# Designs tried in a protein design chat: VHH binders against Small ribosomal subunit protein uS2c (rps2). Part 32

Target 1, 281 residues: Small ribosomal subunit protein uS2c (rps2), of Bigelowiella natans (Pedinomonas minutissima) (Chlorarachnion sp. (q06j20)
Amino acid sequence: MNFELKNFNTIRINKNQTILIKTTNLENSSKEDTYQFILKMLKAGVHFGHKIKKWNPKMSPFIYQKLQGIHIIDIIQSYTYLKKACKLVYSKSLTDNYNTFLFVGTKKQSPIPNSIFYHASRCNSFYINNKWLSGMLTNWENTTRSINTLKYLKVYQKTNMFSKLSMKTHSIIDKKKNRLEKYFGGIQNMTSLPSTVILVGQHNEITASKECRKLGINNITILDTDCNPEFVDLFIPANDDSSSSLNLILGELQVAINIGRQKFCENLKTWKNSSSILKQI
Below, E stands for the ipSAE of ESMFold2; O stands for the ipSAE of OpenDDE; V2 stands for 0.75 times the mean of E and O plus 0.25 times the DockQ between their complexes.

## First folded at step 20 (VHH; framework vhh_vobarilizumab_d1)

Design y1 (from x3 with A96V; at its last fold request DockQ between E and O 0.85; V2 from the best seeds 0.00; counts 0 for: unsure alone 63.7 < 65)
Fold by OpenDDE, fold request of step 21:
Structure y1 (fold): chain B 281 residues (1-281), chain A 121 residues (1-121)
Amino acid sequence: as target 1 above (281 residues)
Amino acid sequence: EVQLVESGGGLVQPGGSLRLSCAASGFTFDDNYMAWYRQAPGKGRELVAAIYNDDSTHYADSVKGRFTISRDNAKNTLYLQMNSLRPEDTAVYYCVRDDYEWPRGRYTDHWGQGTLVTVSS
C-alpha cells in the first residue's frame, strides 16, 4: 500500500481512501515529524484491525472505518496513545532503575512471542513469551522459588558433581531446568514485582492482566479491534497481529525505556560530581 | 516559553508542614512528567517525588509517607505537601518538567529557580 501525504492534514491510503489528520492534538512535535511517523505507522500496518465480525463493540471509539471486511483503527489515536505510552515508560525509566518492565505476550503461532523477546531484550527488560502461569505475579513467593531453583540448577549443571551423576538423574535435572527455563527464563533476574507490564495479545493474557489489576501494577496493553479497552488503564489501539506493527510499537517503547535509563545514569553521574566540587569549595 | 516558578519555601520547625507550589506556564500538565527535586547543602541533587502522565506517583524512600505530590491541571500548578519535616529535608527544592519529545527521540527538561526549605529548631 502506497501511503502519501497529500498535505499537512490528509494522508492518502489508497485511491479511494484518505485519512484526515487533526493537528490540534499534536502540540509537542513538529507537524512534519508527526506526519512522517504516522506514515511510518501506516506502512507498518498499525491501522489494520480484525475482521468486522470479530470486533468488540467497546472498541468502536477507536475504529476509523470499515474497509473490505476489516476494521481500520484510527491511526491518529494510535499515534496519540503510543506517544503517551512512550512518555510514560521514559519517565518511569528516568526516575528509578528499579522501575522494571515486564513484556508479556505468549500467543502461539503469532509474531507476538518473538517481538516480545526481541524488544524486551534490547532494553534489558524482563519478558514472558511462552506461557503465563497463574499466580506469576500474585504469588510472587512461588515465582521467586521457581526462579531460584532455575538459577541453582543452571549453576549446578556446570559443576563436576553434575557430571558424575547417573544418566537418569542427569536427565531428570535437565528436564526440570528446561521446564523452568521455558516459563521463567525471561524473568530469571527479576527480583521484585515489575513496575510496569507491557502486554500484547489481550485475549491470551487475560490472567496476566487480572493479576496486574489485583496488584495495582501499571499495565500498558496493545489493543486490537477484538479487545476490551475497559480492562486496561493505558492502552495503544493497534494491530497486534502483524510483526511489522508490533515491532514498530514495541520498538518505540523499548527506545523510550533505554533513553530514560541513559538519562537516569547521566543524571546520577552529574549530580555526584557536583557534590564533590562543592565540597572542595 | 516554558516557565516554572516555585513558591512556598521557608523556615519550619522539625515535625512541621509545608506546601510547595510550582506555577507552570508555556505547556500543559496533562501529558507531562513533573517532579520535585532537591539539593541539600553540600549534597547532590536528588529526586524527591514525581508524578507521571498517567497521574501515578513516585517517591524517594526518604520522603515516602510524609510527602505528597499532586497537580492541578486546571491551574497548571504542581504541589508538594511536606509533612513531618526533618532537618535532613533542608534543601532547595526544584520543580522540574521533563518532556520526552516523541517521536523525535529527544528530551527537554526545564527547571525552576528553586525554593529554599529550611527545617531547623
Scores: ipSAE 0.880, ipTM 0.959, lowest interface PAE 0.5, mean pLDDT 91
Fold by ESMFold2, look of step 20:
Structure y1 (fold): chain B 281 residues (1-281), chain A 121 residues (1-121)
Amino acid sequence: as target 1 above (281 residues)
Amino acid sequence: EVQLVESGGGLVQPGGSLRLSCAASGFTFDDNYMAWYRQAPGKGRELVAAIYNDDSTHYADSVKGRFTISRDNAKNTLYLQMNSLRPEDTAVYYCVRDDYEWPRGRYTDHWGQGTLVTVSS
């Protein structure tokens, strides 16, 4: 597509690859920080989409070009939406005692489950990285019962009564606990519905996305070129097949959450000290 | 550079209504988290309402159903509509903007001077 070039800058990836950056979409202040982060995203492969034949045409506005049989995602839009998402999770982390984040990504034989676990664990957040069971959120009462059963079995397995059970009964209880741990381990300490859900991919997580919409829980979704953006409230167009890409994006969300939590704690300290001083006077 | 000026506070009877305004300048208005906080005499500051960069909102339990946060991006103005006011709503109300300077990873906050709301018979 032939644009008026006066509002663009180019980034040369290699001898045969050039990407145009539309400067009207960039924050004018801190342009150097912007360029450096975009280079980091390019190095991580954030811009590599799926094969052209697998694309969803509705992702067309977020595709920059075609290269060697795959779509190249518009890195400027990836940057812009990641910025919006990071600012959002920061501000939600800041607002009250605790905002609950749930990271979801279950695609087998991909870097997604491991990336989900790694980043959720590092920002005191919950995760589902094995399988989304229908009703995990929309049937929260049943989910809570499953969580409580898991907690009970973990304690029960350490009792004298458990050690005296037959091998058959021992095996049945172990299998039940292992199944519950597999599906509910990442949310076992989640006492209420999450305020924000971070999804990686759409196809494997369609049930989770639908439950969020039914409950009015907004989500942040990492969408590749084979996804439909019309079903998502806030999304980040990005490569979801590469561990480098996922870890960069989820890492920025993790950091934003942690910084917001830190600010919340500092605000509480400041306000508690002020109140204590006034009462003493 | 960033400036926040509150107005609309005053004395009101229980059950009455007030609309607070916060005129803002020096930043991209609709790209930011903004909030109202309040501080009653002898108490710490507490969140009243927030509006996020996706236009979703949050309210403290004590004000749900009575207060409404909104903003007018054309006028760079944040609002707090306060209905069914109670004596415990008496406080200084502050307009707040908090910005996460991504990708730098820094944050800055800006507070207005505050506007006093007094609810008494």
Scores: ipSAE 0.727, ipTM 0.899, lowest interface PAE 0.9, mean pLDDT 82
ESMFold2 (binder alone), look of step 20: mean pLDDT 78; pTM 0.785
OpenDDE, look of step 20: ipSAE 0.866; ipTM 0.953
ESMFold2, fold request of step 21: ipSAE 0.685, 0.713, 0.698; ipTM 0.881, 0.891, 0.888
ESMFold2 (binder alone), fold request of step 21: mean pLDDT 78, 79, 79; pTM 0.789, 0.791, 0.790
OpenDDE, fold request of step 21: ipSAE 0.880, 0.879; ipTM 0.960, 0.960

Design y2 (from x5 with D109E; at its last look DockQ between E and O 0.83; V2 from the best seeds 0.76)
Fold by ESMFold2, look of step 20:
Formats: sequence, C-alpha cells, structure tokens
Structure y2 (fold): chain B 281 residues (1-281), chain A 121 residues (1-121)
Amino acid sequence: as target 1 above (281 residues)
Amino acid sequence: EVQLVESGGGLVQPGGSLRLSCAASGFTFDDNYMAWYRQAPGKGRELVAAIYNDDSTSYADSVKGRFTISRDNAKNTLYLQMNSLRPEDTAVYYCARDEYEWPRHRYTEHWGQGTLVTVSS
C-alpha cells in the first residue's frame, strides 16, 4: 500500500489542484535540477492543454489527466522531449558551417509571432512570423530570387534615381519592398536551406511542416493537445497558447543554440591559433 | 573515465579506401554527439563528419559522397569509412565527443590522440 508513496513528490498548482510526480521517472544523476526545472515548467503553465472537445486523439499518450474541462499535458514527457531537443540543437550548432536554424510561427492574435521573433533574434537565427508562403523551402530558387529582390529594393530606395520617380512608380516600388520585407525579412540573410526548423502552432504551419518532410529537413515542433504528432520528427508536448510557456521552451532552445555557437567560435579561434603556432615552428 | 582510441590509419594510394575506428568507453554511447575531425600539417582542425544524438549525420563538403560516419552501439565504436581518398585527405584524424548537460547548459569535450592517414603515391 504505502511502498510506492516514497517515490512521489507533490506539487500544488492551486487550492484545488495537486500533481504527484513519480521520482523514479526522473533522471537519477540530476534529480534536484530536474525537479526544479519541472517546477518552472508548471509555474509557466506548460502543462495546460486545450479544451477536451478540441483534442486530437493521437495526443492521448501525452495527456496526464482531465481537469476543469481541459486536458493536462504530461509534464515529465514535456521535460524529456525538451531535453532531447536542446541536446540536438546544441550539437547541431557546434557545426555551424553545416547547420542553420529557422523559427516558424505565424498564428495571428496569439503570443506565437512575437515569441518566435524574440527568441530567434537572440540566437542569431532566422524566422518566419508573419505568413508562410507555399514553396518557401521547396522552391528555394524562387525564394532566393525574392530575397535578392528585397535586398536590391532596400538599396535602390536610397538612391537619387529612386527619388526622381513618378508618384505612382514610387508607390508601386514601396509596396513591393514592404511586402517582401513582411514575408522574407526574417530570412533575408539565409544563404541556404536550414538544417533544422522549429515550429509553433502546427495548424497554422502545416504547409511548412510538409515542406520540411519533403526536403528531409529536421523539424522540431511544440505540440499542444489539439495537434497531430505524426507530422513531426521531434516534438515537445506543451501549451502553445501562453506567453510564459512559449518563452520558457523557446528560451531554452535559444540558450542551447547560443552555447553551441559560442563553443564553435572558441574552437575556431583555438584551432587557428594552433595552426599558426605550428607554421611558426 | 572517458576514453577514445582511434585506429585504422595508415598509408594508402590515391583512390584507395580506409576505415577508421574509435573505441569508446566510460559513457553512455548512444546519447552523445560524436564526430570525426582532421588536421593537416600547417592547417587548422576541421570537422569531417558528425553523428548527432538522433542518429542524423552531416559531412563537410570536401568529403560528401566519399566518407560515411556510423556507429555500433553494441560494440561502443564509432566508424569513418573513407573511399576515393585524395592527397588532400592526408591528416591526423581525431575522434571527438561532446557531452551537453541540460538544464545546466554545461558541456564537456573529449578527444582521442588521433590516427594518421597519409594519401600519396
């Protein structure tokens, strides 16, 4: 009866909610670090899913319980998958010459576009947070032409020749540049297809997900309870409606990318210095 | 104690093949990033091939299509199959491992001593 109770910690969510966490499911060598991070995830609301009626049954293995008409996501699985995702983006960022990251999330009237922009910008990564245009990756040649046109127009708008154009021509060029900036601004410095794409808001980004699958591009997706896990390579079951949940998860990915990139830069400096010393000798 | 021991280097003629091995001990092999790097005389160390914790792989452009990285978790061994070798592939080849600790955001790297590959007539 009482033998398994010692394997649980209790976390109080509010006055009427208590969650038992089975400590044997936690990583043994870092149990305190794991527990403290899970507490952060609970405080950020990572575990709050959608209303039960909006549920996708394929998310059933990732749901812990039902509470007050919504599904509660299994926070242990959220932690485990986030850990795997962070390890992956760290390791890919160690080889920066061969890997680029693209953050995608365009759902209007949600915290997703702003969170995408914020975290991608802070780890020197690319983003699409306004609208995914069909073929942005699968028709990369056309995307590159659009990027080059944007860059050209930004320079052209500053020229004397542009200032002499008719009012109508001036307006047409301004509108074209603004449209290109809106859709391509976040990838204007992307010179090749990304190696890894981080997606938020699967329903709004199904075209992007399909393009990644077609091209064999690694896809990491935050999946809420109304999402389909069969469309992704690596997913993190988590609340995608809350700023605090999104910023915690994307923030951890941001830090992992930054650390790997800084390690890459340190290695280049060390190895270049070593080769220079050997030539000197 | 983590140990990485490379073997399989040697002298080969251009167009030949070699298979490098890296015997590993002291860690959980299939949870870690591993890679092959090389350093030619007077040059900086460069990445040759990597295998990630999800078993996906990447290659330097100079070796793409000629080299294949793989690992055998049962034998705790990392491999680099090198085909169509060129004189430019002459270098000391290193097996490397990088362990990333999340959520602490710490890393530890380990290197083997290297195995020499010489491609010449």
Scores: ipSAE 0.618, ipTM 0.848, lowest interface PAE 1.1, mean pLDDT 81
Fold by OpenDDE, look of step 20:
Structure y2 (fold): chain B 281 residues (1-281), chain A 121 residues (1-121)
Amino acid sequence: as target 1 above (281 residues)
Amino acid sequence: EVQLVESGGGLVQPGGSLRLSCAASGFTFDDNYMAWYRQAPGKGRELVAAIYNDDSTSYADSVKGRFTISRDNAKNTLYLQMNSLRPEDTAVYYCARDEYEWPRHRYTEHWGQGTLVTVSS
């Protein structure tokens, strides 16, 4: 597909298709940035949905058109919802002492697990990218026990405390450790329930989504054309099958989180210093 | 010009209640992060309560169950209902706005002048 920015109101996505951009409330400088970013999203393939036959009818409001047997997602809505999501995670990060982020995406043979790991790590967030085990959040006590066991085993292994054990025992312990690392490694430092879950691959992560709902945990989900928008509090209509699309979207969220956290830290430093000065006067 | 003006502060006895207001002008409350902060004498500024873009709220542990943050978008006013006040709640309370400009990744913040709350017998 060829993309062309024609003017501040329209973007051509191919020879025959044009997207009208509503810019009535944007200043000229802001408009340019918006258009450039939308172009970036298009280049990343954010607008590509699934085959027409695989769609969820509830996603119809977010579908722009059909093209060569696939649904095209409304890129303007993708932009708008991504903006909303970034603003929210930024705000949540301003209060980082109260808020943590969990990235979830476990779909095998997809770019999702790697993307989840990459972006969660970059913003020092927690992640589940191997398998969601039932009750990870709803049975937090059990999860905590598993995490503690993992931590314990890691420490003992590091300190060579298992050197006195039989080879058989050592093997059993190693297997257990490896299993725990596989499932809980991304949350080994999570001491409380996350305040926000960022979820990719709704169909594969339905259990996670249900647990979030049950616990009242905020759930931000990337929704493709085959997903159900009613299952999430906040979503981003977008291609969830492309590495480039996922990296763009999760990248933006990650950056917003980092910026918010940085500001949080700066604020704390500033406020602490101010109190010290006042004590000296 | 963005302005935040706090009101409702004053002297109150322990166990009493106050309602703070923050009148905002120059922007809309829609999709904005708003919060109350306080600074006690000789102490640093601290977050008291926040209301996020999705209208969810968070509170400092010290005020949970006693304070409630809310906003009226039609009036562009932020509120802090303070119940069961304690002497340790004595502070200047500030209203603040933080706006994140995406995709430029810039942020702007605005503060009110503050309103004094004194809890004393």
Scores: ipSAE 0.848, ipTM 0.943, lowest interface PAE 0.5, mean pLDDT 90
ESMFold2 (binder alone), look of step 20: mean pLDDT 79; pTM 0.791

Design y3 (from x3 with H58S D99E; at its last look DockQ between E and O 0.54; V2 from the best seeds 0.70)
Fold by OpenDDE, look of step 20:
Structure y3 (fold): chain B 281 residues (1-281), chain A 121 residues (1-121)
Amino acid sequence: as target 1 above (281 residues)
Amino acid sequence: EVQLVESGGGLVQPGGSLRLSCAASGFTFDDNYMAWYRQAPGKGRELVAAIYNDDSTSYADSVKGRFTISRDNAKNTLYLQMNSLRPEDTAVYYCARDEYEWPRGRYTDHWGQGTLVTVSS
């Protein structure tokens, strides 16, 4: 597909298709910047949904059209919802530097696990990208025990404390460690429940979503045309099957988190300094 | 021009209640982060309560269960209901807006002039 900005209100996506940009719904200081970013999203394939037959009818409000047997997601809505999500995670990061984010995406043979790891790491956030184990959040005590065991085993391995053990025992311990690392490695430093969960792949992560709901944890989910928007408080309608699409969306979220945290730190410094000056007067 | 004007502060006895208001102009409350901060004498500024663009709220531990942040979008006004006030709540209270300018990666913040709340017997 070829993309071009035809005018300030429309984007051409191919020879026969034009997307009308409704500017009334876009509150941006620069209309041009908005259009350029939308083009970026289109280039990344954010608007490509699933096959028509795989759709959830509840996603109809977010579907723009059918094209060659696939649903095309309304890119303007994708933009709008992404904006909202970025603003939210920014604000959450701004108000508490210790607010934790958990990125979740475990769908095998997809670009999701790698993208989750990459972006979670870039904003010093936690992640689960191998498998969601039932009760990871709802049974936090057990999760904590698992994490502590992992930490313990890692320390002992580093200190060669297992050198005196039999080969058999060593093997058992190593297997246990590796298993724990596989499932809990991305949350090994998580000391409390996350404040926000960013979830990719709703069908694969239904258990995670349910646990978030049960605990009242904010859940931001990327929803493709085959997903159910009723299960999520905040979502981004978008292609969740493309690495380029995922990287764009998750990238924007992680950047927002980082910026919010930076500002939080700056604010703290400023406010502390002000208090010190007052003490000197 | 963005303006934030706080009102509702005053002297109150311990255990009393006050309702602060912040009248906003120059922007819409839609999809905005708003918050109340306070600064006690000789102390640094601290977050009291926040309302996010999804209408969820957060509170400092010291005010949880006693304070409630809300907004009226039609009136473009932010509120802080303060119940069971304590002497340690004595401070200048500030209304603030913080806007993340996505996708530019910039942010802007605005502050009111503040309103004094004194809790004393």
Scores: ipSAE 0.848, ipTM 0.944, lowest interface PAE 0.5, mean pLDDT 90
Fold by ESMFold2, look of step 20:
Structure y3 (fold): chain B 281 residues (1-281), chain A 121 residues (1-121)
Amino acid sequence: as target 1 above (281 residues)
Amino acid sequence: EVQLVESGGGLVQPGGSLRLSCAASGFTFDDNYMAWYRQAPGKGRELVAAIYNDDSTSYADSVKGRFTISRDNAKNTLYLQMNSLRPEDTAVYYCARDEYEWPRGRYTDHWGQGTLVTVSS
């Protein structure tokens, strides 16, 4: 794919580094909004990939250039795919089914688990941010049993009977509850399988990705330069190591989900007050 | 002016089939969300089937395996093929289109006027 160079504007990354943005095909107001959002993405570091030696060659179409030993992700494609993903999750959130979305990201010593928790919590969605256990979705019956055990132990620990147990039995039960909370706390209120899973950190979540494929559950994945785009249904080429990049991207998905859910709630109110529909039937 | 016009409703016996059409004018079909909703008397409006911006589809549990949503972008027409109809499917069926304007966070939706489907002996 070749671009017409004379129609590009540049954005400086620093005093020695620039990128080109095609600016000739946009409405003036729309072009300014797009430009400002791309600047926000650049400030968040969305375009910084991994070191060149760690790349996956299948990400080549999404790499803009090599710069100072790292790959630079094509920010225009990041914008385009984020737009598509936000439109998709908005549309899927036009429902009163809160089981629709599951956010997954468990990579230790990274901003991923905290970002996953933060954004899923703020759009009434579920999350797995500690460890993906094999079969969490493909063996939903077993997962449901574990969820129910967690809920039971939480209630049981508040009872007088529990207070009277030995210190050894207290410790055993507390350890079991803490293990279940670690793995299942983020999905303890799920009542059915999700229709959409948002994944961050493909290398750590390959089991989750395979389970989604087996069950026909769509996944949306943030793909850094060291990831394989062939394993996902919809992806956003972006930096997955930086807190600011993750929070920008997951934040936009969070907002889109909330807007769609709010619209659906307002539609339900309107539909309940429509008496003229009864006369048509 | 954007308009959605449903057609193909009518009276049908249980087990029968109908094909609903939604003709669009004033815009070209794109990869935005489109859906069929229905509303039975005394009940709330519910989603029946949707087609998303990645051309994936979803269905309400009550119609899975019996109904098929599709679109023909060349004809600007959305379809709902309804097979094995049941009395519970009796409702006014609405065509809907929804466009989400990211990153602004605004939306624009369009609804048809509805077409009545009655399933009875």
Scores: ipSAE 0.655, ipTM 0.873, lowest interface PAE 1.0, mean pLDDT 82
ESMFold2 (binder alone), look of step 20: mean pLDDT 83; pTM 0.823

Design y4 (from x3 with N53E; at its last read DockQ between E and O 0.59; V2 from the best seeds 0.74)
Fold by OpenDDE, last read:
Structure y4 (fold): chain B 281 residues (1-281), chain A 121 residues (1-121)
Amino acid sequence: as target 1 above (281 residues)
Amino acid sequence: EVQLVESGGGLVQPGGSLRLSCAASGFTFDDNYMAWYRQAPGKGRELVAAIYEDDSTHYADSVKGRFTISRDNAKNTLYLQMNSLRPEDTAVYYCARDDYEWPRGRYTDHWGQGTLVTVSS
């Protein structure tokens, strides 16, 4: 699909479809940036929903139109909600080092697990991209135990003691370590509950969503047209089936987190230096 | 022009209470991260409390359970209710706004002039 800006307020999606971008609420200086980014979102396929028959009626406010049996997501709303999400994660990253982010997406045979890993890693965040095990957050003690076991085994395998074990025992330990790494590897350094969970693939991550709700953990979820917006604190209506769409959205969140963290660190340095100077006066 | 003006500071005895206000102008209040910072004599600036875009809050460990940050969007005013004040709470208190300018990838912050809080017997 060739996307072309027809004018400052209209984006042509195809020969027969135009998206009107109401810029009444946008500052003049930001209009161009907004339009350019919306084009980027469209090119990434953010607006493509699921088949019409798969939709959740609760997503109706976020659906722009039906096209050839597929729901088209309102790209302006996608933009707006993405903006809100980015601002929020930035702010969360700004306040302290204890604000941890957990990226969750485990849907097999999809681009989600790889995208989760990629972006979580780029902002030194935690992730679960293999399988959500029931109680990962609600039974934090057990999770911590598993993490500690993983850490222990990793160290143990490097010892001379390990090398002296029978092949059978070695195999058992290795299997256990590998299993733990598979499920807990992305959270092996998580020492407390996350402050914010970013979820991709709501249907596959319903347990994670429920646990977040139960614990009062902030949950940001990418919602496609088949999802339920009532289960999340903040959501981004968007295509969750395309690698390009996911990379764009998660990339923006990742960048926001990094910028916030950088500022936090800079502030700390500046304030420490100031205190040192004051002590010298 | 963005302006932040703090008020409500003063002298209070240990165990006392104060309510700080920050009058904000020049921006939309509800879409912004707001926070209270303080700087004690001879010390660096530190975060006291923050209120996020979703109205969730964050507190420094030293003030948890004693201080409450809130905002009134209709009045464009940020508040800090300070209870059970301690001598170590003595500082100049600043309100601040921080705006992440998405999708530009830049941020802008603004600070008030500060208001002095002195806790002493």
Scores: ipSAE 0.885, ipTM 0.961, lowest interface PAE 0.5, mean pLDDT 91
Fold by ESMFold2, look of step 20:
Structure y4 (fold): chain B 281 residues (1-281), chain A 121 residues (1-121)
Amino acid sequence: as target 1 above (281 residues)
Amino acid sequence: EVQLVESGGGLVQPGGSLRLSCAASGFTFDDNYMAWYRQAPGKGRELVAAIYEDDSTHYADSVKGRFTISRDNAKNTLYLQMNSLRPEDTAVYYCARDDYEWPRGRYTDHWGQGTLVTVSS
């Protein structure tokens, strides 16, 4: 421990906990901005993994130490991988307005579904937060049919023709629409396959991961200490149990997407003004 | 300081080929998004091809199958191989780099001066 102290800064989480941060990875960026963000991650609990017994040994390179029966995730690696993910989603959002992001997280009795909805909604992105149906991406034609049916029923329920139907027929249509809304509501405006999928809760979303691999769609996954990093090429080692950790990480991805989309739109305005008057697309 | 210098433009017949180069300095290609854009006379600038931080690529529909973006990290050079050229490919081609300054929430872009490609019989 003392052997490497010249390469560390000490960060005190609270009166009873102290963490050493290896500083060699910080020299290529503004050290003050990096330090302040790492403090923000520590405050959000990004570094708290699962109980030691629940771990996947393949996460060993991303574990800093054991504390009080749980694994502590290496916060520097969390920072580094989050930086890579944010830069990538920013860059993907620059290419055109057809690049779409799909946030996926369906684990019941966890903060994941609500966090997924919250952040996807705030960056004009799509989400699946109830249940991943097999073939949602690999059978895109069938998914599109289900989306179109949902849209039709939502409009139909507002018509006078619908108001004149029997109560039995009302109930049947209501149930069908509610089922479609449950599964497809978050992707009802998605006109093509997403370019990037953001996954939370690897164990619950293995089917979605397989579909992304089959289709060559990039996926970014938040991996807790009980996950397998070999199934994912781009991941963020982080606590996926707490609302504060999830909201910090998904929030940074949300912001990166928004900034890239904003830059894309500003570029279109600038370049359009050199060729024509006030055109949109 | 980041500098981008394009070369390889010129006059070429329809159906011909041309290779554009962009010499870059002041950053490592593995760390940054790079792209080729083009602007035809009287039209807006548009994306042609992009290479992402993870070396995956994207192409505009109009050039897919005909153009190939690549880079040589040892030479710090971005390339655009253009095959089966058409008159509508006539434009000034720009090399671009965009840097997202996470976690600050800011960005900086850099552009080359452009190289003219003319496709005409």
Scores: ipSAE 0.713, ipTM 0.895, lowest interface PAE 0.8, mean pLDDT 82
ESMFold2 (binder alone), look of step 20: mean pLDDT 82; pTM 0.823
OpenDDE, look of step 20: ipSAE 0.876; ipTM 0.959
ESMFold2, fold request of step 21: ipSAE 0.696, 0.689, 0.709; ipTM 0.885, 0.884, 0.890
ESMFold2 (binder alone), fold request of step 21: mean pLDDT 83, 82, 83; pTM 0.830, 0.824, 0.828
OpenDDE, fold request of step 21: ipSAE 0.881, 0.884, 0.879; ipTM 0.959, 0.962, 0.959
ESMFold2, last read: ipSAE 0.681, 0.651, 0.689; ipTM 0.878, 0.869, 0.882
ESMFold2 (binder alone), last read: mean pLDDT 82, 82, 82; pTM 0.821, 0.825, 0.822
OpenDDE, last read: ipSAE 0.881, 0.877; ipTM 0.960, 0.958

